VH-VL binders against q8vl04. Designs and how they scored, part 21

Target 1, 152 residues: q8vl04
Amino acid sequence: MKKQERQRYIKRLLSSNEIERQEDFVKLLRAEDIDVTQATISRDIKDMQLVKVPSATGGYHYSMPVQKQMDTEKKLKRTLKDAYVSYATQDKFVLIKVLPGNGPALATLIEAMHYDEIFGTLGDDAHVLIICKSLAMTLELQQKIQRLLSDH
Short names: E, the ipSAE of ESMFold2; O, the ipSAE of OpenDDE; V2, 0.75 times the mean of E and O plus 0.25 times the DockQ between their complexes.

## First folded at step 10 (VH-VL; framework fv_gimsilumab)

Design y4 (at its last look DockQ between E and O 0.04; V2 from the best seeds 0.00; counts 0 for: pae E 4.8 > 2, off the site)
Fold by ESMFold2, look of step 10:
Structure y4 (fold): chain C 152 residues (1-152), chain A 122 residues (1-122), chain B 107 residues (1-107)
Amino acid sequence: as target 1 above (152 residues)
Amino acid sequence: EVQLVESGGGLVQPGGSLRLSCAASGFDFSRYWMHWLRQVPGKGPVWVSRINSDGSSTYYADSVRGRFTISRDNANNTLFLQMNSLRADDTALYFCARDSSTGSGSYYFDYWGQGTPVTVSS
Amino acid sequence: EIVLTQSPVTLSVSPGERVTLSCRASQSVSSNLAWYQQKLGQGPRLLIYGASTRATDIPARFSGSGSETEFTLTISSLQSEDFAVYYCQQYNEWPLTFGQGTKLEIK
């Protein structure tokens, strides 16, 4: 079996399963008549740049890097839709107000996006303060926030 | 005015190599993620690779991982794709494209070049 | 992988007509869908993103609608420069995928 074909199967397994351990890949692939060693799976994980992300059930599972980015953005959009109140900008600062209790969730999601514009993010119960690297980057971040709020 | 111009395509034999270039102008190249896509006539485009703003993060389609290398030179506003171990199914028109968002990946593309053809044939 | 199926494959139309192009996704893509126009010898041109938001400098005659699995691109009054191939693209899940295209040609 070619590496590209095996890695396509790994992607399908990731889309249908939460896979926590490398040995689980071996077991699932063997069930599909694909005989691989754990050393081969370890190399595939590195080559595919798979990452571990938190599971809802506790613990971690493997995911594709771009899929993680897309999933994080979906959660960020949902959190803003559900809890957003207002935002304001001044100089390098963006202050987002949210319904009480939602500040930490929003701050965590913004940090997980790894926006290049952001120097740092602080949150309290009903606010998230974002500090940007420059005035120009503050405008770029504002445009991103506006897009997240109005995508549909 | 935003412009993207690809070059470096050509006819090669299987196992050969090519280096594609994309010259960017009319925007702050260093603020944008950049992508390569390819297209076989009569079909939709297929995504190939991307690179973030400073070149520190790269990602590849499975079909090209290990054979292609994306890079950028922000001082000269140029995107590159080094293509090694070429196969017949790499034959396509290759486009560079700008990610629509600065400093992050939105994964839809607001500007594309005209494309440079790559033909891999015995 | 999400398959995008466009219909019709080819549509023969005259200038001034209202045309509707369809894109169906094999699973939900929420509203993470873009539309592109591609003329012969050119790269694609972004028309619509977010299913319904017109890109910069796109004429108002282009509009998009739909969500989840069913999307349409409408051209309200076809101009002579609109004859091209149109593609939909999803960016909801990896890998990114494009439809096979709809060709608008002169009747």
Scores: ipSAE 0.282, ipTM 0.776, lowest interface PAE 4.8, mean pLDDT 89
Fold by OpenDDE, look of step 10:
Structure y4 (fold): chain C 152 residues (1-152), chain A 122 residues (1-122), chain B 107 residues (1-107)
Amino acid sequence: as target 1 above (152 residues)
Amino acid sequence: EVQLVESGGGLVQPGGSLRLSCAASGFDFSRYWMHWLRQVPGKGPVWVSRINSDGSSTYYADSVRGRFTISRDNANNTLFLQMNSLRADDTALYFCARDSSTGSGSYYFDYWGQGTPVTVSS
Amino acid sequence: EIVLTQSPVTLSVSPGERVTLSCRASQSVSSNLAWYQQKLGQGPRLLIYGASTRATDIPARFSGSGSETEFTLTISSLQSEDFAVYYCQQYNEWPLTFGQGTKLEIK
């Protein structure tokens, strides 16, 4: 199994389970016929920047890095507010025009958000091109951008 | 364990109103997009409406736009569907379903309720 | 809207048999296709997403394949608990749409 696919699976496991230990990930994945070692899971946890949060019943369980994502979103919102010129959509493409010098930074922040709608991003000096995974996703991404621009 | 339990269905006359509820448990409700779907017996499900995590964005099928309103109460882990101006072709079993992704929509559904029946008849 | 056509409408099979279900889209949906199982009196259960990725806690005997307009759900060896209705669903375009379903019944 490819790393990205495995990590998507891990993310899904987190959404439906309170997982306390790395070995529990291994057990759950192996139950799904996914051959994985604890060492691999440890690397995935680091790559995905999973954090331990308190459980309602006591102890801790793994969770996605919500706080870090919130901080990134604040930076993204600030960058858009400061540099935004216009945006347009065509099919699966979203083109954002920004003030010169801001394209690469904006593209980096968008990528760091790990939006599910996005297949990929490219940034030049004054533009960010976003490629969405589907036509349906383009609508959601557009609305997401609008919310960021509207102090939502 | 993730659970979704619909309620509020029943018999109503054409032009009437109903409010459906979906009680969610076993997960962080406030992080997930939620959907309403409906199904006529012997037919496939039909998508009705979706709402994002904080309720700031909603979308509707053409057949219910202007008549139905989707909303949510994250403090009480509850999803709602306000149905106004009901007509005979709204008769169906109504499901609430969780979008599979957190923070954004994936548009396929990893958990469904058992459904609540709605019958619109004179 | 995108129309999904499933075939066959009904399939009579015995436990242990290999089962192949088809889903055809009226236009391309890329790989944005999901499969569901629905038993009588229950809500649908997610089996496959992304055309070929098995959902959590789904037995290995279920597999999905295909892209664009032709998709297949395969059950390698049918079990007694697998008799149900199966639906495909596209999420490439709004509105989201489902097939009319294929019913697996015991021969």
Scores: ipSAE 0.525, ipTM 0.812, lowest interface PAE 0.7, mean pLDDT 92
ESMFold2 (binder alone), look of step 10: mean pLDDT 94; pTM 0.960

Design y5 (at its last look DockQ between E and O 0.04; V2 from the best seeds 0.00; counts 0 for: pae E 10.7 > 2, placed apart)
Fold by OpenDDE, look of step 10:
Structure y5 (fold): chain C 152 residues (1-152), chain A 122 residues (1-122), chain B 107 residues (1-107)
Amino acid sequence: as target 1 above (152 residues)
Amino acid sequence: EVQLVESGGGLVQPGGSLRLSCAASGFDFSRYWMHWLRQVPGKGPVWVSRINSDGSSTYYADSVRGRFTISRDNANNTLFLQMNSLRADDTALYFCARDSSTGSGSYYFDYWGQGTPVTVSS
Amino acid sequence: EIVLTQSPVTLSVSPGERVTLSCRASQSVSSNLAWYQQKLGQGPRLLIYGASTRATDIPARFSGSGSETEFTLTISSLQSEDFAVYYCQQYNHWPLTFGQGTKLEIK
């Protein structure tokens, strides 16, 4: 299994389970016929920047880095508001035009949000090209962009 | 364990109103997009409405737009569907479903409730 | 709208058999297709998404394949708990649509 696919699976496990230990990830994945070692899971946890949060019943469990995502979103909103010129959509493509010098930074922030709507993102000096996973997802991403532009 | 439990269904006359509820537990409700779907016995499900995580965005099927309103109470982990101007073709089992993604919509559904029946008849 | 046609409508099978279910789309849906299992008196359960990715807690005997307009759900060895109705669903185009379902029943 590819790393990205495994990490998506880990994310799904976290959404449905309170997982306390790294070895619990290994057990859950192996129960799904996914061969993985604790060392691999340790690397994934680090790459995904998972954090331990208090459980309602006591102890701790792993969670996605919510605070970091919030900080990234704040930076994304600020960058977009400061640099935004226009955007257009065509099929699965969203093209955002920005002030010169801002394309790469904006593309990086968009990627860091890990939006499920997005297949891939490219940025040049004054543009960000977003490729969505479906036509339906293009509409959702468009609405998301509008919210980012309107929110304070 | 993720659980969704619908309630509020029943018999109503054409032109009447119902309010469905869905009680969510076992996950961070406030992080997920939620959906309503309905199913006529012997047929496949039909998508009805969706709401994003904080309720700032809603979307409806053409057949219910202007008549149904989806809303949520994140403090009480509850999803709602206000149904007005009901008609016979609204008769179905109504399901609450969780969108599979956090913070965004994927439009496939990883958890469903057991459904609540709605019958519109004179 | 995208019409999803499932075949067969009903399939009588015995435990241990290999089962293959088909879902055909009226136009391309890329790989944005999901499969669900629905037992009597229950809500649907997600089996497959992205045409071929198995959902969490789904047994390995379930697998999905296909792209564009032709999709298949395969159960390698049918178990007694697998008798149910199976639905495909596309999420590539608006409006979202489901197939009419395939019912697996005991032979």
Scores: ipSAE 0.451, ipTM 0.769, lowest interface PAE 0.9, mean pLDDT 92
Fold by ESMFold2, look of step 10:
Structure y5 (fold): chain C 152 residues (1-152), chain A 122 residues (1-122), chain B 107 residues (1-107)
Amino acid sequence: as target 1 above (152 residues)
Amino acid sequence: EVQLVESGGGLVQPGGSLRLSCAASGFDFSRYWMHWLRQVPGKGPVWVSRINSDGSSTYYADSVRGRFTISRDNANNTLFLQMNSLRADDTALYFCARDSSTGSGSYYFDYWGQGTPVTVSS
Amino acid sequence: EIVLTQSPVTLSVSPGERVTLSCRASQSVSSNLAWYQQKLGQGPRLLIYGASTRATDIPARFSGSGSETEFTLTISSLQSEDFAVYYCQQYNHWPLTFGQGTKLEIK
């Protein structure tokens, strides 16, 4: 089995299971008729940069690095709820107006989201200027901003 | 020659499930964002869902969020739409469509399939 | 959401005529507007994007113009294969929306 194909199966397992130990990967893959060694799984965990995240039951389980980004998204939504005033777009630019003192915090959170659409982000006291990579990517970013603002 | 062929449509009862497939050929499927749209006869298409090139990001219209799941298998050049908890107003012709740009989303669609019909009726 | 209103709803014309189809947006969509042709039993075919740029393999008789809220699709000399339904679509605001269509039928 190719490394990319095997790692795709591991990603699927993580989406539907809370996997605490490396041995559990081997057991679950064997149940799907995929025979791999624990050494191979250990290399895959390192290569995929999997992290351990708290479980609802008090333990820890493996997760894709995307889980850290989802925690950042919750902070971003909260910061927008607390400080957002308006936004406007022009060409490749998105300008978000915020209550005074909140620009740098918002800019930092937007950068931490690592949106593919963004070339760069600048904040001043009451604004965040987002420069997108293309006009089409500005549309995609507008979609994401609308979703963050409309989940109330 | 770019081709998109939908399948898996049919008649289901309200509350039922269907899984739609879209077989892609004639282009590097793994470089393109893919979409599902639907169309009721006599009306314009309505956007349903999209998935980025590696499948890491998905997005849904409000009317289907929580009920439909878009996915892709880049090894087999196939796009999927799992449709659960179907309602009568999900009745439509369903299209897969290729986003016009590689490595990103442009949200206009240069190739569409022929459509697969879904009818939700008791 | 952005409503795209197309006019006329139906247009009866003969081959060789010049045809102009209209699409009006309820808010500005800049130039982020596409046009599609759809024949019975087929999926839509992209004609124009960016309001005025022809897509791959689209004949020069198709042209688009307009910006902001008013857009037109022109077919300069109608061919027999051009009888179809035509849709406009905006991709400036979420959610994406299409017009209701203009049916172009033979007189």
Scores: ipSAE 0.006, ipTM 0.560, lowest interface PAE 10.7, mean pLDDT 86
ESMFold2 (binder alone), look of step 10: mean pLDDT 94; pTM 0.961

Design y6 (at its last look DockQ between E and O 0.03; V2 from the best seeds 0.00; counts 0 for: placed apart)
Fold by OpenDDE, look of step 10:
Structure y6 (fold): chain C 152 residues (1-152), chain A 122 residues (1-122), chain B 107 residues (1-107)
Amino acid sequence: as target 1 above (152 residues)
Amino acid sequence: EVQLVESGGGLVQPGGSLRLSCAASGFDFSRYWMHWLRQVPGKGPVWVSRINSDGSSTYYADSVRGRFTISRDNANNTLFLQMNSLRADDTALYFCARDSYYGSGSYYFDYWGQGTPVTVSS
Amino acid sequence: EIVLTQSPVTLSVSPGERVTLSCRASQSVSSNLAWYQQKLGQGPRLLIYGASTRATDIPARFSGSGSETEFTLTISSLQSEDFAVYYCQQYNYWPLTFGQGTKLEIK
């Protein structure tokens, strides 16, 4: 199973369960016929930046970093507000033009959002190239970008 | 267990209206994109409409755009399809389907209902 | 729109046999292809996505292969519960489209 797909399952599990230990992720995923090791789950937890939060019954359970994600989105909106010039789409590709010096930072922020529509991103001094997983998904990403721009 | 149950189908005259409902259970409905599809007996399914998790974005097939409206009530785990100006070629079994991705759109469907029949005839 | 052509239209087979179903796209859809099983009186069930990834709780006897314009669904050893109609679906282009289906019936 691909990492991104596995992490979507992890997100789903977190939505429906209070998970206290890494071993519990492994058990739950295996119950869904997903073969995974605790080492892999440990890497996913770090990659997804999961945090431990207090439980109502005592102890702690894992949770998505909601505040951190919101902060990243705020930074993304701010960067677009300050540096955006234009964007164009063709097939699976989205090309965003920005003021010089802003390409790498914007690419990093877009990557940190972990949009499911995106296969990969590259940034140079004044551009960000986004590669989408399909033409249909390019439409969704375009709408997402437009929403971000409209919030300026 | 994930369940989708469609209702609201029936017989209607051309130019008439119907409102379909889909009751969802067994999952966090508010986190999934939802779709309507339809199928004529002996034919493959045909995609009709999609709605994102919070209802802020909708998309329609050309054949139904301007006549059909997809919406959702996340508080009551229900998906809707308002069908206006119905035509004979809208006759089909209508399915509610869940998009496979959690929190986003994949455009393939991991769960389907049993369908509700719609017949448009004079 | 993308036209998906499935073959054969109908296939008569016996339990235990190996079955191969084909789906051809009118133009490249990369690997953005899914396979569904539909039994009489039921909604479709997802079998394969991404051309070759088996969905959750799908038996190992089901496998998908192919890319671009040619795709194949294989059932290594047909079981009695596998008699149904099978559809392919592309999600590379709008509108999303399905094939006309292949019916597996008992020989």
Scores: ipSAE 0.259, ipTM 0.692, lowest interface PAE 1.5, mean pLDDT 91
Fold by ESMFold2, look of step 10:
Structure y6 (fold): chain C 152 residues (1-152), chain A 122 residues (1-122), chain B 107 residues (1-107)
Amino acid sequence: as target 1 above (152 residues)
Amino acid sequence: EVQLVESGGGLVQPGGSLRLSCAASGFDFSRYWMHWLRQVPGKGPVWVSRINSDGSSTYYADSVRGRFTISRDNANNTLFLQMNSLRADDTALYFCARDSYYGSGSYYFDYWGQGTPVTVSS
Amino acid sequence: EIVLTQSPVTLSVSPGERVTLSCRASQSVSSNLAWYQQKLGQGPRLLIYGASTRATDIPARFSGSGSETEFTLTISSLQSEDFAVYYCQQYNYWPLTFGQGTKLEIK
């Protein structure tokens, strides 16, 4: 089984279970006929940057690092509200125009979101160029940008 | 011959649920992105949702996000749309459609079914 | 949202005639425009994509042209099976949009 496919299963397990120990990942995956070692799971936990958060039951369980992403998203929305001018798209490219001095900050925040649609992001003083992985992903990224610009 | 056949439409009350099905044949269903679109008579279609080839990624129009769930069963060549919390403005003819790109997405659609009607009224 | 305005809304013609249908976009959609044919009781059928590329198994009498904001679908020798509603669709900007349609009916 490939690493990316296994990590998708781990994400699904986290959405349905509060998993406290690495061995619980192994047990749950084996129940799905996926044979993995604890060494493999330990590498996956590190690779996916899983964190432990408090459980309602008084212990800790593994979770995706959503709090850091929420803080980044708030800053991204603020930066767009303060500096956004317009965007245009061509093929796999999205070009965002911003008020001068804001391009590098916006580009850094977009990179920190780790959007799956994005191949790469480059900023200059007044622009951010986003290169997407496919035409479909360019369209889907536009929806994300539009939601961020809807500041309320 | 590529064929898509929708079913499961009907009359429901607001707040109700329906599950639409789309039976696919004549192509390798497991290699294509699949979409749902809907159409009010006399108007152009409106895009609703898509699912990638292995079902690992889904995407929704904002008007249906949180209420509709797209899924697929590649073993039985079937696409589904679970529709919950239905509203009057969900009333339309619902189509399943195949994305034109093999193995990825383009958001234009080379084959469509005949549609299944959904009416939401008290 | 990109508005696609099709004209005429309805066109009455006889078999054998040449017809031209127009689609105008409210801003440039490059060449990311598709044309569909839809008969009553059926789903749309893809005719043209990329503004001018004929889809698989589409008869040569159908042709597309244009770019940016102005697009045309031409049917060179109308057949009895061509009476239908025709839609244009852009896939350059989110959200995807379709035109309101042109109904092609027998005179």
Scores: ipSAE 0.482, ipTM 0.792, lowest interface PAE 2.0, mean pLDDT 89
ESMFold2 (binder alone), look of step 10: mean pLDDT 95; pTM 0.960

## First folded at step 11 (VH-VL; framework fv_gimsilumab)

Design z1 (at its last look DockQ between E and O 0.46; V2 from the best seeds 0.51)
Fold by OpenDDE, look of step 12:
Structure z1 (fold): chain C 152 residues (1-152), chain A 122 residues (1-122), chain B 107 residues (1-107)
Amino acid sequence: as target 1 above (152 residues)
Amino acid sequence: EVQLVESGGGLVQPGGSLRLSCAASGFTFSSYWMHWLRQVPGKGPVWVSRINSDGSSTYYADSVRGRFTISRDNANNTLFLQMNSLRADDTALYFCARDSSTGEGSYYFDYWGQGTPVTVSS
Amino acid sequence: EIVLTQSPVTLSVSPGERVTLSCRASQSVSSNLAWYQQKLGQGPRLLIYGASTLATDIPARFSGSGSETEFTLTISSLQSEDFAVYYCQQYNYWPLTFGQGTKLEIK
């Protein structure tokens, strides 16, 4: 499994579970037939800059860094708004056209958001191609793009 | 035979809360995305929310985000919609609907319930 | 958002007649269009998806055609149980949108 895909999965797990230990990530992923080691998860946790926050029942659980995510989203919103030309969709594909020189930066920011809708992204000088997991996910990604563009 | 039966609707004051339920039968509930839609009499349906097969992912219309929560109990084949901070414009007949596709979702709906009415009024 | 305009708004017809309903999209929705039937006091029933694919257990008298912006639902020979409201729905662009409906009533 690719790192980006694994990290999107980790993000999804965090959204639906209170995970206290690194071993718990390994167990949850293996339960989904995803072969992963604790060492790999440890690296992902550091890379994603996960933080431990207090649990309602006591103890601590892992969470996404709120400030980092907010900052990334703000940067994505700003970059998209400043460079945006158009987007089009075809089945699972979303093609975003941007002003020249902005493609790579936008692609990087999109990847950093770890959207569950996305299978993969490619960027060139003036384009970002997003491959979604399904037509349904394409629709949901459209909503996110629209919200980013409309200050919502 | 696939069946979806909504319940929990009623009259509530603005700012109030309701919890809708949808009992599913006749199919493997845990294999399908489920949706809530609503409809004002004389108008077309409006999509409200969806939940994926295992409940790990949810999505909401802008008009209800932050106020409504969709959830599911696959063990009991039940879909829920918790509605908080209700407004007058939330008044509608609420339907649960099955997404036509297994696993990945399609956002067209092959089975609908009969609906449960929600009225928000002072 | 994509606006789906259905025509006519109301159609008075007799059993046995051929019925043609129109759904026009404000811009291309490819073939990602569904048709529903809704009878009084009931939830919608899926008739057609992918513009032309007949849903499970739907009578063969129903058919869908069209692509891009122009779509048609046809009932080859209207039956008494077909009097209802018919909706089209696109799922190509967010947000999802439905037409305003066409009501088939008995002449």
Scores: ipSAE 0.502, ipTM 0.813, lowest interface PAE 0.9, mean pLDDT 93
Fold by ESMFold2, look of step 11:
Structure z1 (fold): chain C 152 residues (1-152), chain A 122 residues (1-122), chain B 107 residues (1-107)
Amino acid sequence: as target 1 above (152 residues)
Amino acid sequence: EVQLVESGGGLVQPGGSLRLSCAASGFTFSSYWMHWLRQVPGKGPVWVSRINSDGSSTYYADSVRGRFTISRDNANNTLFLQMNSLRADDTALYFCARDSSTGEGSYYFDYWGQGTPVTVSS
Amino acid sequence: EIVLTQSPVTLSVSPGERVTLSCRASQSVSSNLAWYQQKLGQGPRLLIYGASTLATDIPARFSGSGSETEFTLTISSLQSEDFAVYYCQQYNYWPLTFGQGTKLEIK
């Protein structure tokens, strides 16, 4: 199995489980028919820079680092500041116009933020089409985008 | 039967603080997003801030961001607006308003209070 | 930001007349437009949302129409309790904006 594909599974496990021990990663991956060694998991933890955070029940569990999420947000802010032109909305759609060549990069960064408002995102050379989950959620998304454009 | 009653307005000097309250009754307060709006007499309302149902998400107009704090006490059906560093251009009638939809923001407002006046003047 | 321009600014009219109020948006707001009535000493009262949908407990004499940039509020037979200021509000673009109001006063 590809490292990238295995690490996607590890991210999914973290989103739905509080995992305290490396052995528990092996058990949970095997339950999904993915057979890995603890040495592989230890390497993945290091590569993904997973951190331990306090659990509500005491002890610690693995989590994605907040710094990686902040790095994605900083990149999104930079890309918007560099390439953003305008946007328009219709129904559940938000269409962002960007300088040519920047659509795919922006679309990828928006997807990586995992905004709850978004059903899906499609980019071409100079546009990003965002499909929101509801008419009201286009306003919530606009709030987020405008804040990113206004930040330093 | 839905009622919203604002209180806490008054006369204050520039740089001062006020805390507005909005007492809600006649509906399940904790199911609704709530908003503050303000209105200078003779003009249309201007949106100020909103808070989602459980208070985990807030948002503010640029003119008040960093100075105002919206909060809610769902146990006592009360909405609050803490206003710090007040300026003359914050002078207005302040309304609390219920978002028309449960579970998410619709951003149109089916019930409003009667307003509480805030005057910021030397 | 979306500017909503209401006309007329003031309208003097008698009970029983048909009244049409206008709201023009500086760019398309789709159907995401609401109308409010505000009487002296009160907060606004929601009349119409989605450009044309009557809000709860609003009399059928009120109706809304339009889309994109041009919207109207119609009162088919004015009652004495309808004298007030009327505002339109868009919720298509952030930030939310209201019109400047139309005052409906007794002739």
Scores: ipSAE 0.631, ipTM 0.853, lowest interface PAE 1.4, mean pLDDT 90
ESMFold2 (binder alone), look of step 11: mean pLDDT 94; pTM 0.959
OpenDDE, look of step 11: ipSAE 0.025; ipTM 0.673
ESMFold2, look of step 12: ipSAE 0.567; ipTM 0.834
ESMFold2 (binder alone), look of step 12: mean pLDDT 94; pTM 0.960

